# Designs tried in a protein design chat: VHH binders against Uncharacterized protein F14F9.5. Part 28

Target 1, 296 residues: Uncharacterized protein F14F9.5, of Caenorhabditis elegans (q9guc9)
Amino acid sequence: TSYSTSNGIRLMTFNIWNSGANVENGQQKIAKHILMVNPDVVALQEVYANVTRNLTLMLGHPWVAVERNHEYPDTAILTRHVLIPNTNLSTSGAVGVKIMLRTGFMIHFWSLHLDYTSYGPYAANNKLVDKLDQIMAGENVGRGPQIYEILNLPMMKKWMEKVEDVPIFIAGDFNGPSHLDWTEQTKKIHGDWVIRWPATKELEEREFSDTFREIYPNVVSDPGITWSTVNKFNPEWNYTIPEPQDRIDFLFYKGPVVPYQILTYSGCEKPQRIPFHSKNDYPSDHFAVFADYTFI
Short names: E, the ipSAE of ESMFold2; O, the ipSAE of OpenDDE; V2, 0.75 times the mean of E and O plus 0.25 times the DockQ between their complexes.

## First folded at step 10 (VHH; framework vhh_podentamig1)

Design u5 (from t1 with D103L; at its last look DockQ between E and O 0.73; V2 from the best seeds 0.00; counts 0 for: pae E 7.5 > 2, unsure alone 57.0 < 65)
Fold by OpenDDE, look of step 10:
Structure u5 (fold): chain B 296 residues (1-296), chain A 122 residues (1-122)
Amino acid sequence: as target 1 above (296 residues)
Amino acid sequence: EVQLVESGGGLVQPGRSLTLSCAASGRTFSTYAYLWYRQAPGKQRELVAAIYGGSTLYADSVKGRFTISRDNAKNSIYLQMNSLRPEDTALYYCAAGWTIGYLEDMEEYYYWGQGTQVTVSS
């Protein structure tokens, strides 16, 4: 069963792992778990063409969707509320839209999927790497610029100007960790590196709050790992090298809301690790993340 | 830190009911998800039910028979188990954490109770 309040909203980010292609009945399972969590809005990543249509059909009324583009969306937004027409925004790695909740509240909502190449933690965990630039390679040319692109959109600037009236949420797979998680306290598990990851740092500088870190300030006891449910070892090395596990799926917010709960989600059944994942009930290699907010 | 103490386990006949309780301590009662797990002899630990805010989740094996609930005033979680079956025999654990689901490598991130034994036998 789901919980909803008159002044509340549940938001979810859900990397659906190539639109469920890696498990049996993947799209059905995606819909199933969305319904299990029953958020008001879902940020989807790794969305193929026509998948949002299929998902909305499976979810039923009143679910609607907006996607970054029709050819290869990658990012999409699902909601059981009202999409405001002609408010869609698109960047290379994100889609945004204004949503009117059935309660009358308005939100601006982003789903993003940042560039996946040159994943920094791999370099950080490589003992041969001794330069920060090697770790930041993917940030400098991919993920960083993509965050900047979102923030510099003229319409996004307008949204930010009115953020006191209409909250902005940025949700998605950042394909990189948070500067809040890679600290002196955690450096021992990060190849002895303290990294100010640009994507999350930029959002902080723009006064966006990381919902998970706000609710769980202790980075050691509550790491909030979202990568990965199934990828635990590197397949290129016959699964002998551990895959770095990090929090890379986020819910950021700015504006007149207060979070009171945030959780990662992987369903009731234990996911089997790659390569035994085909029958997993949970269809993703990412934990989903969902959070509850109250409008103030 | 969250401390969890289970109670209410015992020996019952098939078809009977049992209610488990979990008393939670600490300031974070409203933030974490609370979950019931069980582990039968020779089997892996499995998620039975979860409650997060006003929402609940159940394993397919217990849907329609088990009900998870919470009392915020008492900082307690409950598992009402009806129509008990021999296959429900297990050590039942109360857990709290920031994640819903169960992965072995994530076990350390849950706060766990010591468990309460439920035995269903004729």
Scores: ipSAE 0.843, ipTM 0.917, lowest interface PAE 0.5, mean pLDDT 94
Fold by ESMFold2, look of step 10:
Structure u5 (fold): chain B 296 residues (1-296), chain A 122 residues (1-122)
Amino acid sequence: as target 1 above (296 residues)
Amino acid sequence: EVQLVESGGGLVQPGRSLTLSCAASGRTFSTYAYLWYRQAPGKQRELVAAIYGGSTLYADSVKGRFTISRDNAKNSIYLQMNSLRPEDTALYYCAAGWTIGYLEDMEEYYYWGQGTQVTVSS
């Protein structure tokens, strides 16, 4: 295929929804969909203990994993390429590592899962608040600081110094939208707000590129929604506050690569909404996102 | 915006082959996924196959029998259907977009053709 050339790479981010616990045979289905996408590297979020071992057994050789260094990992990275020893980094919400492709190309890769306790999009969309500080409360104590934590690790600063030699990818579930998606043109579906969301804005200020929005700059025609496949407003079960639908799963990059394809992914069968989700073929409440890059 | 027009449907005996074509016109993007869906009477619309770049995906019910392909020079997408069965009888749609699968209540973001009927019977 075109993405399997000597200078190409496919990256995927996949929030696996409580490690597949919410659907029948969820871990087998997680592995199935990873194989269907056929990525070189996958960022996982909502990873419980022992799940990466189970997944790598199902994926088979040469798949390997690194988890965030914690009793509850939450984030992990899987790859069919080489994890470079002694390069793994852990933060409160992320794991990073250097990976060498079989071609000899190198990358630095992060899987992140930012704090999910948020008043921001929820408050903005339901009009319960009318001040920016109230909307930003979860961002200023959780998600914003978690991005800052990654960017200020001493080793991450070294990776940034060498970014023109080895690209850096930051992939994962930000649990918050992009400042690029909450614009004047889209404000009607965002409670009439235009908001500079800190986590994605901080990455832009460090000159990381949002792969989806680079390829699809028009936020109206190409919204890129990743939350949620199953968690929508449903009048029969709950009609008080609709669940915000946003793009909250991202692939960011910096360095000598060019993206040429990106898609959201939810398999071949339409997911059933909560509470009818237990037999879904696609085992997550997030869309996965995958993208193809060429090294320069 | 892209316009999609399917052709190649018809009546065919079980075990025979058909090739469906989808002509794409208007603003076509190299980064779009192109997909075949089908809808049988009384059933939900289902994804049959998808192609993006060189990668392909297939529904379990058609693996090994159907092949999706794209000809960039003709701006066309094909579905080669071999070993046809009565259960393959359906209205077949070509679709294009930036996602594979369904967006709940957002399916209108795909560009859709009008469909071509495939009937497999003796």
Scores: ipSAE 0.068, ipTM 0.587, lowest interface PAE 7.5, mean pLDDT 83
ESMFold2 (binder alone), look of step 10: mean pLDDT 78; pTM 0.802

Design u6 (from t1 with T99I; at its last look DockQ between E and O 0.71; V2 from the best seeds 0.00; counts 0 for: unsure alone 64.4 < 65)
Fold by OpenDDE, look of step 10:
Structure u6 (fold): chain B 296 residues (1-296), chain A 122 residues (1-122)
Amino acid sequence: as target 1 above (296 residues)
Amino acid sequence: EVQLVESGGGLVQPGRSLTLSCAASGRTFSTYAYLWYRQAPGKQRELVAAIYGGSTLYADSVKGRFTISRDNAKNSIYLQMNSLRPEDTALYYCAAGWIIGYDEDMEEYYYWGQGTQVTVSS
């Protein structure tokens, strides 16, 4: 069943793990879990060609989609509302669009999938690493610039100018943690590092709110882990070294909305860990994240 | 902090019904997902049902038989269990948290009740 209010919206970000390729009936399961959560809008990551078409067919009317490109979308947006024509934006790691809700409210919505290379937490947890630049390598050349690219698009600037009338949401897999999570309070579990992760920090400086941290301000008791449902140990070391578990999937917002709930999601059935994941009902190696907002 | 207190468990014969209740205390009743877990002897804990806003989720093993509901005015969650089977025998837990789905490594992030025993036996 779905929950919707006249002045509410549910948004979801969902890395679909190579379009469900790692589990049996992956695309069907992706559609299934979208319907279970039943959001108004979904930010998808790791979307292959033709996958959005398949998903919209499985989800049925009125679900529609926009994708970053047709050859290899990677990022896409699904909604059961109305995509405004000629408003879609694309960057190297994201797609954005204006959406008209059936209630009449308008939103600007981004789905992003930032660069995955040189994942910082690996370096942070390496005892041989003693320089911050080693941890920031992927941020400096990949994830940071991609956030900057989104924010500096001419049309995004126009969206920002109208943010008091039309809220902007940025949702997706950042492939990096938040500066709000890597603090003095949590440094003991992060290789004794306090890291101001650029992607999330930049959004903060642009006055975007991290929905999860807003609802759950305690970084110790509520870490909001989204990576990973199945990747718990590093396979390169014969599953003997723990995989860092972090919050890397986010819902940011700016504008006249107030969040009142945000949850991580991995379905009802327990996902089996890699390499026993093929029959998982939940088709992703990320927790999905969804949040409920009220327009004000 | 959220406190959860379960009630309604007991011994019943197969085919009978029980209703479990979970009374929640705290200021954040509407911000959490509420879940029913169960753990049978020698088995892993499993998610039975969840309610988040107006949405519900059920394990396949209980679909069509169990119904999760909430009463916001009473800060209470319920699990109506119909057509009970011996395999439904377990300690049932009410939980609240920001996680929908089970992960043994993340149990510490739930608020848990003490559990109520449900035994289905002829």
Scores: ipSAE 0.911, ipTM 0.956, lowest interface PAE 0.4, mean pLDDT 95
Fold by ESMFold2, look of step 10:
Structure u6 (fold): chain B 296 residues (1-296), chain A 122 residues (1-122)
Amino acid sequence: as target 1 above (296 residues)
Amino acid sequence: EVQLVESGGGLVQPGRSLTLSCAASGRTFSTYAYLWYRQAPGKQRELVAAIYGGSTLYADSVKGRFTISRDNAKNSIYLQMNSLRPEDTALYYCAAGWIIGYDEDMEEYYYWGQGTQVTVSS
């Protein structure tokens, strides 16, 4: 178990695709795959009412949850460790909390789900779009501001001031690629663009590290794609046009930890693509991502 | 860069055991997951077991019967297969990479062995 690792932690981010509604027995399958990964903390996205209650019942003691403070939560955090009282933070797209591991190590952890309404790669792959500001228009309205909202919460500023004592993790579905993945080396598969995507760039400017890209710096050999397990063609064209495949689910960190393992995850059975997905064992259209860190 | 070579397959009776070996050559890559996949006749390739860091993961169909392990001194990965059943008959592949799962569009992001045949028949 994670409880046997004295100075380590496993973190997972898992967009659960409409709370499992797109596959048969989806919530049972979500819980199954969380148990198979065996994480200490899970960032969930696409969380609907009562879903964290159902999931913690299936996972069993000592699993607990915190949801974004909103009637429609969308993001949540599950953990088998201790939620520190009165540390819950909520934004328009994220929930954060302080967690104490049973070993006494502490972390600050965020689950985020950034705005999905304007996906920059669609604009970048449109040959009629030839200016950067045309591509960035959707990014500057939703996803960038949502990162700024997190970083400017008064308590988040205090967490940042103490980050060398208690590390901060930001995990989730960014609904946009990393500026580290859209480079000169990869531009041919990205409509000949090199783009500094603002949500991930803003985190880099605050010295957060992208765990996947830190461990796998070669963007050509190790693209790290997390979307999609089931959607390879654009749904707006009845699945007749290729859908952009990107790494859009991230684990970022800052503070006294070092990562030593990161993996994408979709279980043991090959998923069937939309529209033949309803019996899939893996219940999501995103790969989950999990990573292992050692406290310094 | 890592090269993977499987061995230990063969014909066995139901209820018996086999140990598959996967020798990794080249420099050790401690960040990779190491995996066993299998493909039965007429079936999709499926993930059987993975070892990554100090952790293991198993498909439901083999949990409790199969054990994956790693010997760092020999740079080798093993699959101990106990209580074998006819439905375990397959070509078994060793793999390494950053993916636990399978997607035909992503197969070039693994390092693969050549496969070793396991046949379970009376």
Scores: ipSAE 0.728, ipTM 0.884, lowest interface PAE 0.8, mean pLDDT 86
ESMFold2 (binder alone), look of step 10: mean pLDDT 80; pTM 0.817

Design u7 (from t1 with G97S; at its last look DockQ between E and O 0.02; V2 from the best seeds 0.00; counts 0 for: pae O 14.9 > 2, unsure alone 64.8 < 65, off the site)
Fold by ESMFold2, look of step 10:
Structure u7 (fold): chain B 296 residues (1-296), chain A 122 residues (1-122)
Amino acid sequence: as target 1 above (296 residues)
Amino acid sequence: EVQLVESGGGLVQPGRSLTLSCAASGRTFSTYAYLWYRQAPGKQRELVAAIYGGSTLYADSVKGRFTISRDNAKNSIYLQMNSLRPEDTALYYCAASWTIGYDEDMEEYYYWGQGTQVTVSS
């Protein structure tokens, strides 16, 4: 392989679908695919108790973890670099921490998993829905307030004050699309709606950059779909209705870094769709997302 | 828009080597992952190797035998295939995308070459 630069970092977000419980040897496969991507830091979602312990054992030294909490983590961060002591932050849907790379560069990093209920695209793609508030029900109750909670933590405000010294990354499963993807140009595939999804809009208003959409501004040719590898027809309707496919896993950043690559990832083998997924090599119903940045 | 043209396929004996080439053109060459896929008769298309930035990724079945590389000055991607086996017989496709993996529902988000045949005699 070619040599990487010493001023770079690779970040990954990976919803691990019930901690790998849906596929044979799921935790081993999660670890395998983390190693295949070879990231510096991983945001995990759908993390069950004790799973980060198992994953760090499989990944080996020097991999370490921080969880949102020990009993019901749901979100966690893995890294092969140094977790700075006493810097972890937790919210109802996220965990954040300061990380020092072995090169001495530092970052603030969040793994988030926003509320999944009242998923907006289901309402937007329902032909009987004709009012915006029917679509926004889950956004105004769950997902929007969860972003507000992160941004208003006293320590997060301090991280924001120093963002030109230490960049801030917010990575994870938003359980909702980006306002940058639901536009006039794309409305035909979105039930004829243009929606300013509040979770992603709030981050844009705070001057966070959406890495995928920065590198790929054309939403038609490069939609960046992350939901779903296996759910193409909705099981709640006995597989008779297409499942909306959207980008709902993001890497946001603010501070002195420049992204130069971002990709979605689902392994080398084609995932079999639900309900035939139990032997899949790729153990998740989300594509993972990883991105490369250089420090400036 | 990215256009991809493969070359270098052919008939070879087991244990020998081939180099596949893929000439890429278009305004977004440097931002995509570039990939080699293969499809044998009666089998699903599968990812063989990917190159993205300074990094590479290989399927388990080819790791240690195949090498993907890129020449940015020539806008070309290569697959060096060593120690070829009969099971490597397939139509090989060069591709470019923002996604690593394969699913026919996602096929429109790849730029595909037309393929080059590799046949390894048994």
Scores: ipSAE 0.818, ipTM 0.910, lowest interface PAE 0.5, mean pLDDT 90
Fold by OpenDDE, look of step 10:
Structure u7 (fold): chain B 296 residues (1-296), chain A 122 residues (1-122)
Amino acid sequence: as target 1 above (296 residues)
Amino acid sequence: EVQLVESGGGLVQPGRSLTLSCAASGRTFSTYAYLWYRQAPGKQRELVAAIYGGSTLYADSVKGRFTISRDNAKNSIYLQMNSLRPEDTALYYCAASWTIGYDEDMEEYYYWGQGTQVTVSS
């Protein structure tokens, strides 16, 4: 099925790794890769103060941005379309906005960066851990509540009521895996655990679709790993234990759109591992993810 | 505090081999990586090789020629340099590193040796 570009949209989520601070010319490289992917909208995470301004300057017209706050945004949204004034929403871990595409279509778009503490997969891969609660510690107090906060905003509820007219996208770094990836089929690589990760499960229950799993239903052949490009060992154990590699960056959607492509992205050059990462062309420790949709 | 002392440097002809040694002392238990750097005249210091956990990393310029290894019993790190080239001429530094924090708050710290000179010349 060929989709017309006039009815299409490309969305990207991009954790920019402390605003490019870990590589040479990091902000320039961030802009470069955004331009290379050329998305209509970008969900940014780990955005420092003034970084969105710099990025929009480098990207040039018509790129504009909204950020969660000015002091420490963390999350931001870039678009080469029109931000609808006074529609921005913010939570502890996310920013949302209504966007009018130049084609006339409208979307609601979220960029999120969920809490990073008590990363579940670490516990899951620890042979001494025998209780599910130990794995879910960060989910129960951090990531889960943050998703709930987004979904329960009065304006978000209004958006959901009109989802048949205006699609909703939720993109970002969830700092946790998907319940779709931690299954009986994959339990051997996850410490023999099958985990229903609350953040992604809640979205499913609200009838959001995981774009990657929709396009790639086989969890074994297409793991879609987004963490990490450069971090391969766990820093908490002096890099003596392998870092769990998981899909933690997602594009969710609800409404009258159909995805037809989704890719993980790390540029054309293979990123070097820590500590050789400073000269990497790709400026992040996360794979970016971008997807193409058509309006129906 | 960690103390590092390099040895084994010298003058060699191209194509020859040399082994550098780094003796580590002090509180080495917190070290997550041992590294070799080099600095040529007029150039910036560059990472040559690193060992952390069970993994080794090499700069592209030395890959296949240099080997980093560790002897825990001797508290020593080694850099075996084979097929030496004139461009390998530099002051070589041993470093021990550790990290503090997590994710966005992670900081990396280093202890450095005084360096050992390697000169490759016909």
Scores: ipSAE 0.000, ipTM 0.224, lowest interface PAE 14.9, mean pLDDT 90
ESMFold2 (binder alone), look of step 10: mean pLDDT 80; pTM 0.821

Design u8 (from t1 with G53S; at its last look DockQ between E and O 0.76; V2 from the best seeds 0.82)
Fold by OpenDDE, look of step 10:
Formats: C-alpha cells, sequence, structure tokens
Structure u8 (fold): chain B 296 residues (1-296), chain A 122 residues (1-122)
C-alpha cells in the first residue's frame, strides 16, 4: 500500500551500491524497493551510465530522471512528478533540479554523493591517532569543499533567496557523520572524539535542518545508523576488526515544510553480511532513508 | 520511550484466522514505524509486516494472507492473519522504531513487546 497526500511529499535518499552490481538482479531490486517505499523523489548515489534509463523503464510512467552527467553520473534524481527543464545544476558530487509536484507545489532538490576517501571515523577509532587534522583530512580536501561548492553556486544562491516560497532539500550520502551525532554524549563510541563535521555543520549554519535529528533529538537512543547493512567488519583484516557504524545518509531541508516522519530502510528480508551478500533482496550496503513532509 | 503489549495469540488449526493486537503507549504514536516480527524455534527473527505513514510492507511469505493495520485513536496496531500455516508458528512481536528491516545490531533500537505465541497445528 502506497501513501499519498494532497499537501505532502515523501523524499528518499538511496545509495544503490554501484548500481546494484553487488547483488543478483541488482537494478531490478533497486526499482523494487523504490516502489515499495514509493517516494515522490529519490536521491540516488553510485549511479552508473544508463542506469537511470533502466530504472525509469522498470519503474514505469510517470517516473523520470535527471543525472549529473551521462558518462558517469554517480548522482541522480528520480521522481514521479515533473522535472522543470533547464533547472539542472551539477557539481563535482551532486545534481540539483527544480521539481513541480503534481499537486502544484514546487521544490528544489539535491542529490549528493560526497567524496568517500579518507573516511574520518577510521582515524577516530585508531588509538594511534591523536590529532584532529588526521580525522579531518578527507573533510578538508573533499567533503567540505563539495558542500561549499553546492552552496556557492549562483543558482543555489537564488534558490536560497526564494526559500520561503520554494523549499530546498539536500539528500544523499555524505560519506561522513554529523556534528550532531558526534557529541560529548557519544564520544565513548567514537574513540573519545567530539567532531564538528564540516559538511553537516555548514548546512546547519546555512539554516538547513537535519530531518532525522529534528524528529529524533536523542543521539544515544536514536542514532539513525545508515552505514552499513552488510559491511560490519573490515575485509582487509579478515573480518576481525569492526567497521564503524554511523549515520552518513541525510535528508536536509530548508523552507516552508514540516517533517512528521523519517525512517531508515533495508527491506523485509534480512540482508546478509559481506561476503555473503550476493543474494540479498536489498541491494545496498547503505540503509536508505526516507521522510515525509507537509507543506505549510 | 514506547511500551508495547501484544495480545490475541493462541492455538489454531491450519487454514484458520487469527488477529493479533498491539497496544502502544508512551511516545507519539506517529513518530515510529510499527512492525510485526516473529521468531520460530531455532530460527532467526524475521520481519512479517510494517506500517508507517499510511504505507504497509509485507514479507513475501505472508503477502496476501496477512494484513497490518493501525487505529490511531486507540494507539493500536493489528495483524490479521488468514489462511494460517504450520510454518507461521512462532512467537510474534510488536515493535516500534526508526528503522524498517531486521538487523541484529539494530535490535536494541526497537521498542519491543513481550510477544504473543501463535501455534498452527492440526
Amino acid sequence: as target 1 above (296 residues)
Amino acid sequence: EVQLVESGGGLVQPGRSLTLSCAASGRTFSTYAYLWYRQAPGKQRELVAAIYSGSTLYADSVKGRFTISRDNAKNSIYLQMNSLRPEDTALYYCAAGWTIGYDEDMEEYYYWGQGTQVTVSS
């Protein structure tokens, strides 16, 4: 059963794990789970060439897509609503577009996939690491600048100027945690570190709201972990060292909407952990995240 | 915190129907997904059905036979089970949480009921 409302919207971010290449019938399964959640808009990450075409064919009318580029999109946006022509924006790690909902509401929507290199939590959990700069290495040269690039686009600034009329959503895989999650309350599980992760902090400073943290303010009881469904131990050490588990997939919003539910998603069938993941029904190593908003 | 109390379990013959109820109290009823899990002896816990913001999700093994529903006025979740089979025998749990899908590492983040036993036997 699908959810529909006259003044609401369901948004989803879904890292599709190299376009479903790691499981049997991966693209079909991606489409399947999108339909199960039945969002209005989907932010996709790790999208290969021609994959959006395949997905829209499988999803059927009225699903349409925009992608960052044709050669290697990485990021894409799917929607069962109307993409406004000539509103596409692209950065090194993101694609944005204006969408007209069939209800008449307009939104600006971003799908982002930030740089994956030098994942900070690895350093944070290394007892030999004693300098913050070691943890922030990937943030300073990759993820931070990419967020800044999005925010500084001339058209994005225009979107921001009209945010009271048209909400902006930023959804995707940030490949880094949130400053809201790495606090004094949680430092014991983060190598005794309190980290102000730049990507999420910058969005906060620009008055974007983290939907999950807004709905679930308790960082201890509701961590909202999105990494990972299957990667639980590091394969480089013969699966003996635990993989840090964090919330790294987000839905941010700014403008005249109110969230009333947000959930992570990994399907009905339990995903098997790496390396036994090939037959998983759920095709991703990330939890998907979807949220419901009301226009106000 | 959310408290969940299941009821309605019992012994039934194959082909019969049973309705489970889950009474929820505590935190706002609409903030979490509500789910039915089951665990058979010697098997892993598995998701049976979920309801969230008017949407429903079902395991393939119960599609067409089970129906999850909610009554917001009563803060209750229901599982109508039709055409019951011996393989449906399990302890059924009502759960509430911010995640849809079972992960043993995520189990601590659900609120769980105590469970109600469903036994299908001729």
Scores: ipSAE 0.912, ipTM 0.956, lowest interface PAE 0.4, mean pLDDT 95
Fold by ESMFold2, look of step 10:
Structure u8 (fold): chain B 296 residues (1-296), chain A 122 residues (1-122)
Amino acid sequence: as target 1 above (296 residues)
Amino acid sequence: EVQLVESGGGLVQPGRSLTLSCAASGRTFSTYAYLWYRQAPGKQRELVAAIYSGSTLYADSVKGRFTISRDNAKNSIYLQMNSLRPEDTALYYCAAGWTIGYDEDMEEYYYWGQGTQVTVSS
């Protein structure tokens, strides 16, 4: 906890794998690893009912939460700073809010969790399809429209109009790779495909920047994989075929900030793979991602 | 692009202190985390400490006893190891990269030193 003036911010995105249900003491371990990263704001995905209440109790004062407005929240935002009243936004896959830092800086922040049910990378990598239109059909009914929903909310449009005053961050589990990562240079590890994944492409068209790929532009040397810490072989096939490994957790930004660090995170102890994961110290099947920005 | 060389290992008695150093050379990436790992024979490699953009992170087993630091003028990373215990006995590695944690599938995305042995014995 800092009480000094700072022009910086640390943001984290953390898919918490069924709210920690897959490991012993999972919610305590989620809170532990949030504290180890020491972020200002956390985007959470796979959030069950009551979990943010439990997490904020374990994190302690002044941590607070906002959840997506739904019986099953799925996404939430935690912060040790101030949630601005009456700025909560919810979509089918995301929650957004305005946050004031102790320093007086303001941000608009989204936690998102995009549709997972039509996972194109699995189909492409295992050669289950041979036409781009088959892959894109899944994207056009799930993840793409979910990004469009966020961008077309009336209040989001107002946030975009003022983005040079208050930066906008979009963080979370996209359940699909970036169009920046599936390129000619990497196609051999992606079933020989080059695919312009629509969710990340749409954000690029609205001039959001992908923090990881901005800092690490070389997709070969710096893949930035976030899926998976424990799932290296597909459980739907009784662990007999490889599970696609991709960067699917992102931090996007637009506005008057400059990123200077981004890291993936899985704690200090090696996670044991499925099905031997129940005692893992790191409670998730995703690497968390955190990044540092300077306000300008 | 970055080369890492550890030094400062040795044999020490329990309760004593030791300082490890890691000299970094070549093209330095300001965005990398710099890390200390350790591996005892027959055990998996584990993260001990990391330093990144003015922040530090420590494994539970070393909190309060070990301190990681960075000297930009010397291009060096240090691990101050106090109150050493027999279970701290290991080969200690310096590393640099964009990930904090240990996952052997990600080892190729780090720059690694060759290691320096620390032995804590009576």
Scores: ipSAE 0.771, ipTM 0.909, lowest interface PAE 0.7, mean pLDDT 87
ESMFold2 (binder alone), look of step 10: mean pLDDT 81; pTM 0.821

